# VHH binders against DNA primase DnaG (dnaG): the designs that were tried, part 3

Target 1, 371 residues: DNA primase DnaG (dnaG), of Nanoarchaeum equitans (q74mb1)
Amino acid sequence: MAKFAPVQYKYIIKAEFEIDGIVDREDIIGAIFGQTEGLLGMELDLRELQKQGKLGRIEVEYKRVGNKTIGTITIPTSLKAVETSLIAAAIETVDRVGPAKARFRVKEIVDVRSSKREYIRNRAKELFVQLLSKTAPDIEELRRELEEAYYSKQLIEYGEEKLPAGPLVEKSDEIILVEGRADVVNLVKHGILNVLGMNGINIPKSVVELSKRKKVTLFIDGDRGGELVLRNLLAAGADIDYVAVAPPGREVEELTNKEILKALKSKIPLEQYIKNLRISINNDENKEKYKELLSKVFDTKKAIVFDEQFNIIDEKPLEEIDKLPSAYGIAIDKILDNETYAKIKGKYQLILALDSNVNAQERVITLKDIQ

## First folded at step 1 (VHH)

Design L04 (framework vhh_lunsekimig_d3)
Fold by ESMFold2-Fast, scan of step 1:
Structure L04 (fold): chain B 371 residues (1-371), chain A 120 residues (1-120)
Amino acid sequence: as target 1 above (371 residues)
Amino acid sequence: EVQLVESGGGVVQPGGSLRLSCAASGFTVSSNYLYWYRQAAGIERELIASITRGGSTNYVDSVKGRFTISRDNSENTMYLQMNSLRAEDTGLYYCAARTPYWSFEDLSYWGQGTLVTVSS
């Protein structure tokens, strides 16, 4: 439903007056009409312009100070700047109101559009200050929230899981797959419209299905979490074609246009990415220590915690894993699942397990990595 | 028991075409990731093309648009169609099949290699 707008005026004339007498609104308006009559020709007669709707009603605000009347007049006009200026000057020639001497002086002529722009600037600043007044404000988080609100209107929901996606996901033969909604927003902001997000630690069935009929580039953060997302996608049966990696220590959601384009241009085939990972693990000086610790827990139904030198600090049955102290790392005689991860999350830098079904924040090494 | 046998190599002039075939026995091509590698003189063996279980294909930039990897599940055979051949395409071409890297064992099956020579 549209609301009715008031008559659109282009300019507002504001003038101050001082009258040496006791007068009312009607006296002042009458003097303005009467003394300006004919000065600008019949086309710019104030009374006629008001009848035609080109001049708004003259608003008068005044106060009486002794035997004087002092105040302001406000005159809206839809006329051009030249005609408005002529009318303003004509008003300044008013030297009498009834029997009283008067002086009128134009204070300003306001461009209505300028007033609206000023309102927007001031209101935006006020709203920003309200956001800053919240407990522990994060300027990057506030920027991200504003960007998400704006660019989210370009997003669609994909599949039964209602995954965040760019508008070209269905139409494009190639898909860029990312971990979360904020990654989708950042890519859409930079013109990448064939992007699909996965919403967290579980691999959606829609992603697996889409991956079988599209060419998929997995675009991951420059941290350890991305490798685990890839492993979980492949374990779920997803068909990944390329891998693109953000710069070390950078997240997809914060990348600039140049960083996004560089990462996507530097994407490598899945098979080459896996080969490079395998070479890195095989060249790891600690590979034999990982093997030793995993062999020690294998078939014991225990977990072992160890320090940075790979010395065993403590061990307990898997049922008591939550009772183990925080340390550099932990080796467990089971597949790392969400239930087990919930008990050890944030306590270790390195997790050694038989296999993994979890997108952990920590580095996870499994038996298949140490072949 | 498991074998990959390549055929279709030969001598061709620059700009010519060849189609390589890789016949599998002892396993099913439709259940494996499939690859074509190239070994040039004095250079390490490099991956040039792959096809996933779902049928998605990948190529190195130097052959993209010129080479096409495919498979025929009914014939249990993988192919590499090579068009617009260049002198630098000269080498031994190997087909390969492997288990996914998340498997407990990293098993790779390799063919014997077939020679492709691009010369005037």
Scores: ipSAE 0.000, ipTM 0.243, lowest interface PAE 14.6, mean pLDDT 79

Design L05 (framework vhh_lunsekimig_d3)
Fold by ESMFold2-Fast, scan of step 1:
Structure L05 (fold): chain B 371 residues (1-371), chain A 117 residues (1-117)
Amino acid sequence: as target 1 above (371 residues)
Amino acid sequence: EVQLVESGGGVVQPGGSLRLSCAASGFIFSNYALYWYRQAAGIERELIASISSGGYTNYVDSVKGRFTISRDNSENTMYLQMNSLRAEDTGLYYCAAGLDWYTYEYWGQGTLVTVSS
C-alpha cells in the first residue's frame, strides 16, 4: 500500500478508437495496459503510473455499430508534456483488443491548467483596470510599477501552435528549449525570459524553424525521457547546439534559481552530450552481463530472454522469437530490424542485439555500444 | 549489404578547398540522419557536421562558416564542401548514418585529408 502526496492532473489525453469486435470497457483498458507494457521503460509503465496516482482513471465512452465498437478514451496525467506525449504515442500502438483488431488515434492533449491560468490572467487585468478607475490622483506612478511587474512575468504565445514562451524568445539570439509549459513558467519566474516550451505529441514546426536561426540549449532531465526528446528533435530536423541537464531527481519545473543557473552554466555541446551517453553505456555496471549474454547468443541463431538479475528464463530459435515469454530483457543473434522488432515490441524493457536498424522505444544495447 | 564509401580526399594547401562525397547503399537513405566525423593523429574521432533526414544541419564551432554539409537523396550521396582549409583540418574523414545516437551507425572506411604547405 503505497502512500503518495496528492497530485493534480496536468494533461488529459483524448484518443479515438475503432475495434472490429464487440468488447467492453475493461477489455479496452486491459489491452491498453497490456500492449504498452515495457515500451517506455519501467518508470513510464501505465499500471505503475496509475498505482502511483500519476495516471488517472481511464474513461471510456463507446457505441456499438454492427460488429464494431467505436468511441473515445480520456486519460488524465500529472506527468510533464514529454512523458504525456510518449504515453499518448504508445497508446496509438495498441492494435488488438482481445481477438479483435483495433486502431487508436490521439486527437488532442489538453493542458488542464491552461484555461484556469487564462482566466486568472484575464480576470486580474480586469480587476486591476477597475481598481485604477475608482481612485483618481497619484495612481499614475503606481499603475506603471504594477504593469511593469505584471508584464515582466507574463508568458507569450509563440508560433502558429501557440507555444508557451518567455517575452524575449524572438529578440534573443539564444533560446532555452524545454519540454512543457510548467518548465517555461518556472524559468520565466526566475528571470530566464528567452525560454520556449514544446506543448504536444509532435515536435512543433515553429521550434524547428526557430532552431535554424538561433543558438539553442535544450534543457532536460538526464533520464530516458529527456534522451527521447532530443532524439525526436534531431529526427524532426531541429538544430540543437547545447544540452543542459537538471540535477538528479529534479524536474525543470521544480528547480530553484540557483539550480537553474548551475545547470545552464554546466551546459555542454550536443556532440559531447552524445559522446557522454555512449561512454555511460560502456561504463554501465551491467556491461559485463550484456557482454556475457551477447556472447551466449552469438552465432547460435537463437534468442534468449532473461530476468532483472540477468538469469536466463528461456531460449528459442530466431524463427520462434514470438513464442518467447515477456521478461525484463531479450538478447538476439541478429541485427534488430523492423521485421524482428515488430515481433518483440512491448515485451521487454531491454534489448541486446548484434546491431540495430530501428528506432526502438526500449533501451537497445549493441556490440558496438559495449566495445 | 549496407555500405558507405567516402571519396574526394587528398593533399591541399592552406586556404584551399576540397569536396568530400559519401555514397550509400543497402538502406533507405532518405530516412537516415548523416554525419561527418574527423579523426586527427593522436586525437579521438569527433563529430564535425550532421544533416537530418529533413535537411537541417549542425556544425562544430571550428568549421562553422567554412564547411557545408549537404545530401542528395535521389543519388544516395552526402557531401562535405570544405573551404578555407587549415592545417588543423588534417585527418581521416568518416561518414556515418544512423537514426539517433544509440542506434547502430553505419560507417565508411574513411578518406584522408592533408592540409600542408
Scores: ipSAE 0.000, ipTM 0.134, lowest interface PAE 18.8, mean pLDDT 78

Design L06 (framework vhh_lunsekimig_d3)
Fold by ESMFold2-Fast, scan of step 1:
Structure L06 (fold): chain B 371 residues (1-371), chain A 123 residues (1-123)
Amino acid sequence: as target 1 above (371 residues)
Amino acid sequence: EVQLVESGGGVVQPGGSLRLSCAASGFTFRDYTLYWYRQAAGIERELIASINSGGSTNYVDSVKGRFTISRDNSENTMYLQMNSLRAEDTGLYYCAVDYLGSSYYFPSRFDVWGQGTLVTVSS
């Protein structure tokens, strides 16, 4: 239990002593003042500092054991850390009390302000919870920011890229890999300390390197973006063992403790996740129409745009793809790269391509996804 | 529709011969490496032969000297000539195309087309 000292003191020096003789409190205090006199210069003379109120009253607790006096002293101080440490060291030089041989040893120096900062931290949390009961819905965003700021102090920086990570990333044999800093904060908030974030779409070298040494679970959002993060990790050479997926329409950064635990318990091997993804696409009612459209553009060097009923609206050579009208979907006879995506982004709800190297917001179905 | 359709399977005695065909529709073979896979009951699908766009061939050791893969780009058809057939050659034979160099996105390196053709080597 931490006990608060008077507001005017900053530190408390606690020291043990053993004296080879029968002495009382006044003898002990007299020896401390007498033997430290002049050691630290006149500005740090203990008797003068006490007279000025910068040193508190010296508390002495002792017991007599045969011809010995054994106990502890407690000295409050309003001085800075350096000055307090010098005084503590000077006390250890006291080698006699009257005619008796003495030994003093500092056990600890308590920072009173550290205890007060801890109280403020805890009390501010309580007051904030009370404020939430009377708060407009828009302050919930501020609550999340304050909670994130607090839990972000538990994060470390991992690797040369200074990636956001939980404190157990190096010690744990298993790593939970997530997309961003907000995901890391949410997992750390819920006690998952072996988490590493990637800080965006470029796969950091530290992630690839770590993945070869650790058992890695990739924890992704329940949307299209998570699938593309996996594809980018595999393309970069990362060794992914398991995939965990947030509930549909939910992001890792917003999950509750129950949702996090359920997702992690339901993690599946990488190969099974990829197989399930292909099965899901192949069970689509429109699978035959996707196949037909991809077949029509294959080896033509063209793009075809189509409506919600999969009727072809227009077609053009790939070099003129940006001249095609907006529609429900587009099928292209190439790998969807960043250059091509920039020309069609936001114009279609569905993109059919030979393959994809892009984090598209649209649903992308590739030739490899169809049986 | 993009399709590969296998044909030419059947029942043959040990030491006999069969020629399998793989016909493509909806796309052209010209730029692609083509493969023959074999799947026996209870065993994973095994790659047995390949031929690239330049005509270079590769075979697994168990079929070297016995099987010959060939292609006819004008007919958009690939063949597998199987000689000196053994009981172990029994299985479903699939043709496949490796049209995407990014097999790294998936554990499977090859895409498989069609339903396969059954080869049974039995006396």
Scores: ipSAE 0.000, ipTM 0.110, lowest interface PAE 19.1, mean pLDDT 78

Design L07 (framework vhh_lunsekimig_d3)
Fold by ESMFold2-Fast, scan of step 1:
Structure L07 (fold): chain B 371 residues (1-371), chain A 118 residues (1-118)
Amino acid sequence: as target 1 above (371 residues)
Amino acid sequence: EVQLVESGGGVVQPGGSLRLSCAASGRTFSYYALYWYRQAAGIERELIASITSGGDTNYVDSVKGRFTISRDNSENTMYLQMNSLRAEDTGLYYCARKLFDTWGYQYWGQGTLVTVSS
């Protein structure tokens, strides 16, 4: 009728004892049951717990040394940590075995499930990383930390700046250039070993120098921010051959193997990327505003500064361009040259000009871009 | 990416002719708009001639009818034929390739010197 439920013991209590007398195993066990009776209430009575199968058989190992009995007891339990600790402490209160004085001390409580919890921790981390490869940017930092623990062993440091790189960067005639370390980790994880990361705000000298020796594909996140990364590379003198773009709204560091391969297979020459960007400008909702501002400044020998809504804030002759306030953008009635750019660099996000002969970090739109 | 190398400059008398060449190394010109710029002493670089990938040409008024820009896509070379040269044409001549450009970025040559002097 009634059977013991299959009990997985959770903990093992190990205690040492010293008894000032000659006693047997049964005497020791009897003392433990007898002297702990009632101390923790009826629900944690050791004899009752053993009847219920929640406490395992008490194992006793001892040796006799003169008139003393010295040894260890081992008690398996399926109880929770708190209840197991209470029982362990109660055993330490046993101060006699029959007529003999005794002392018990808990040496350790072994967690039998520690190996299973370690497996769960490690496997949960793996599954979490897999889930994060398809989910939110707001947990990016945690994802990077977890991925580095598993994939960074294949990374090397490249150049004086110790840039994150795949092991084949020097051996390959082609390299894939990405923005950050997390992008390098994701590409290496998916078997792309000729990848180099730009680790910081400034374009590293090693990247510029390597770009002159290798066929370079710049691999960027969607279309947002990609223009800025490319402009900074070109301004630094880097020699970029192709551009590969992640799917809209996706970051290189979160792409699946299939998405990475599709993006790299669909890479386009730099000039075609720039041409496509120009076509995009001609379909931009702000195209008519760019055209209007350039038309207003054309043949005036002035510069006009405007806000993010394209409202004119101020205007001055080109000779006084350095006196104009910082704003969202500026339109100038001239070809953007190095002298003029030096006066406006860093003051605007958008520059509208008749033409340009400068490697500007800002977005530059010219008359020829707005057909 | 592309290195541009100008050649054909030299000393010529007023009314004479010169043919400048701009050779690209590594990549083809066929998809690019190409430009000739001139820089005289104390003056900013001035765009003097352009040719689109389709062959359409444009010139600054001071050289129109005297200079002719052309391209040979098979040789990755652009030319500037300069006729009826004047003292005012003296300067460094640069070829440039513009990246159908949102950024204003251009690949520049090192320049070739043209001196018009009797």
Scores: ipSAE 0.000, ipTM 0.209, lowest interface PAE 14.0, mean pLDDT 79

Design L08 (framework vhh_lunsekimig_d3)
Fold by ESMFold2-Fast, scan of step 1:
Structure L08 (fold): chain B 371 residues (1-371), chain A 123 residues (1-123)
Amino acid sequence: as target 1 above (371 residues)
Amino acid sequence: EVQLVESGGGVVQPGGSLRLSCAASGFTFSTYWLYWYRQAAGIERELIASIDSGGSTNYVDSVKGRFTISRDNSENTMYLQMNSLRAEDTGLYYCAAVYGSDYIFHPEGMDYWGQGTLVTVSS
């Protein structure tokens, strides 16, 4: 009578609610007790069960959104599974809190002992991996190899070039175009099934053909390599609609699901991407170096090659441009045309010219770009 | 407010048929891309079928020729007709909706979800 034995709860009922009115905790609890009264008989009356200590204190957490009250309730019980389930179902019948309309939905009934067994299972797995890592530090590498092999089996071969692709490439009206097989595997792993990969620097004919029939989003790393891929696609005649860019310093093949979704939702039209790229060039910390090199070569009828620090390595008349060594960059005293480009293609990462008539694979900066 | 309500699940023998429905409210249904996902015990949700705002459909190879997705914009309802059911088709079936793009097939990319309906194929 005066002393109560400790009560061990067996289950925890968790439910969400949405109420079309401004109410507080006591209003919500009162509605639960009031509207469930008599539904399950006297033995399972919620007030009586709480007096007996078989039903724990109802915990309520809520937020106000305009004139609505949205939140969760948590109810511990020491009752058997059947009785707990009946009480949970009875709570879902609560359709009013005072004058306000309400909806309650049970999200979960937690078996307290089941949670402990799940913890043991998961913790044992972690400890086992740690034990193996002490004797085999390359366990992460093995895991990555197994994951890659598994997801590679979901890929199909597309076109005559047998390009790596997700299973929905032909069926979808929109495709995500990426550079390599590892990018395709990562996107398929994260549920992007309309992805198509390319083989190296050469643009496959199947890619160009497909781009004319589909809405194409090019998904690139956002470094110099990604820009090169875009330039190659445009030079090959591919119709690109949007560009999506991985976070700075990140490669498509290593992105998490959250990073992939964010990048794809932030895709921009091709024209806007090119415009933004031009604006970026105008704010480049090397802009003054580009101006300096172009100024040095201007009206000399020469070409100058330079290193990554913008130090001049060599110079020759334009007639001897093909005799200049490969380097980080080249500045030429002429408009970059197809004939000149054929002589320097692939030898430099950066080309500085007075103007350009070609879609070069390299980054090309002209006098117009730096004014 | 937005809701997607699924119905039509049940127990059926191998080779049997079921028709699932997904009734939508609270958004401009006709402009959304719609999906059916399936979740088996212990496995993450997988895409089964999609239908865009124009009525163009896509299916995973395991259900192609057996399942048909359709939409009725006047009734704000999407359907999945399932024929020649196999034991491997057992699972929870979810409808989902997203505005504007088919390329996001991962569950976290969807704007709205139904609660799921259970399909059990057993002999």
Scores: ipSAE 0.000, ipTM 0.183, lowest interface PAE 17.0, mean pLDDT 80

Design L09 (framework vhh_lunsekimig_d3)
Fold by ESMFold2-Fast, scan of step 1:
Structure L09 (fold): chain B 371 residues (1-371), chain A 118 residues (1-118)
Amino acid sequence: as target 1 above (371 residues)
Amino acid sequence: EVQLVESGGGVVQPGGSLRLSCAASGFTFDEYALYWYRQAAGIERELIASIYTGGSTNYVDSVKGRFTISRDNSENTMYLQMNSLRAEDTGLYYCTTDFSWYEIGDYWGQGTLVTVSS
């Protein structure tokens, strides 16, 4: 992996409910937040966890049967097994929704990483077989490997998460924060020694803590993936002071000395970067059409595909997203994650989603982009 | 289109009171939870108070007992009654809703400035 992935969920809590009354999705969500407040202490407050991106949006599917509301709740979480189990148990204590009696029961906690561990096992086996079948490495590939090995020896491990870092990250009053290890190696190679990389699936606590003590410049690729990393850092409570952006179509890990220095000298305050993003989106001639399509798909559990004139061609439940035809664009009622992206990659020029955790090749517009 | 318009901010003396309003349009107001956030210069935006569709409320400890959040579904307006104001309450106050499913606060207004000075 070249880059640290934005926040990804480790577990999905699935609970069933039966409510002795006619209630809406928002009433149910409100009861969950309200009745669990204070039960697990401040560190596991569900609202705060959702604000930090550690708890995903609560999905509610229900059917009305007579005067009862019966259904399921799905809650994604990036927390560890212990914290996730505590939250699941706390949800079972919800006994009312407004004036109506309610019962919640956890049916399962899905370990999302079980599929990732299976992938790693199988992929490692494949790579091992490929390595045994190689007659010799490519000379250019070997040159890159030797160069990386040499500069990697200049890196230190920072914090409990053993993050890749330059040797001056502790001594410098300002740090350059980048997505991955390859970015750190490239910056160290070019004399930027106060660089800290993120490594893994979650925003590391060491990054958040260090950001409160230092002036932080976030150095991102000139694409959508870099913006997602910024959003996840802010959701995790990191204090970002400046943003530096690589040239369009370029990744930090491949930049020349001149490109690195130019980008860092052209860094802008966080508030100005966010303001510029909003101005750019507001000047898009199609902003109102994006809003209309996202509004039409919102809270439907569906995906809709549309042509270049933004006319709807087809729609299907999210479970059947891979059965939708190729078209100009697609709007989905969910966070664009790696699983969903794999099913639609290359079929559309434009993707509209509630949010995104993927560095997509296509143009992606989210609710945050059209504020 | 979703719009949130904050008003009621101003300059007040310590110990004074102020009432903020958030006028909403472009969504079914009575079906969504509503929130007040505060942004002070140089610090992260923080959740101050929330109110759910059923009327239950939640407050950050620093304002508990001093601030009261309420909603009027007939007027599509949410309020924040602020009493016993302190210098630490100075900041821009924003309202928002659960319209963004992943992260609350994705639909923001312009904010209303509250300055507590002697």
Scores: ipSAE 0.000, ipTM 0.095, lowest interface PAE 23.1, mean pLDDT 79

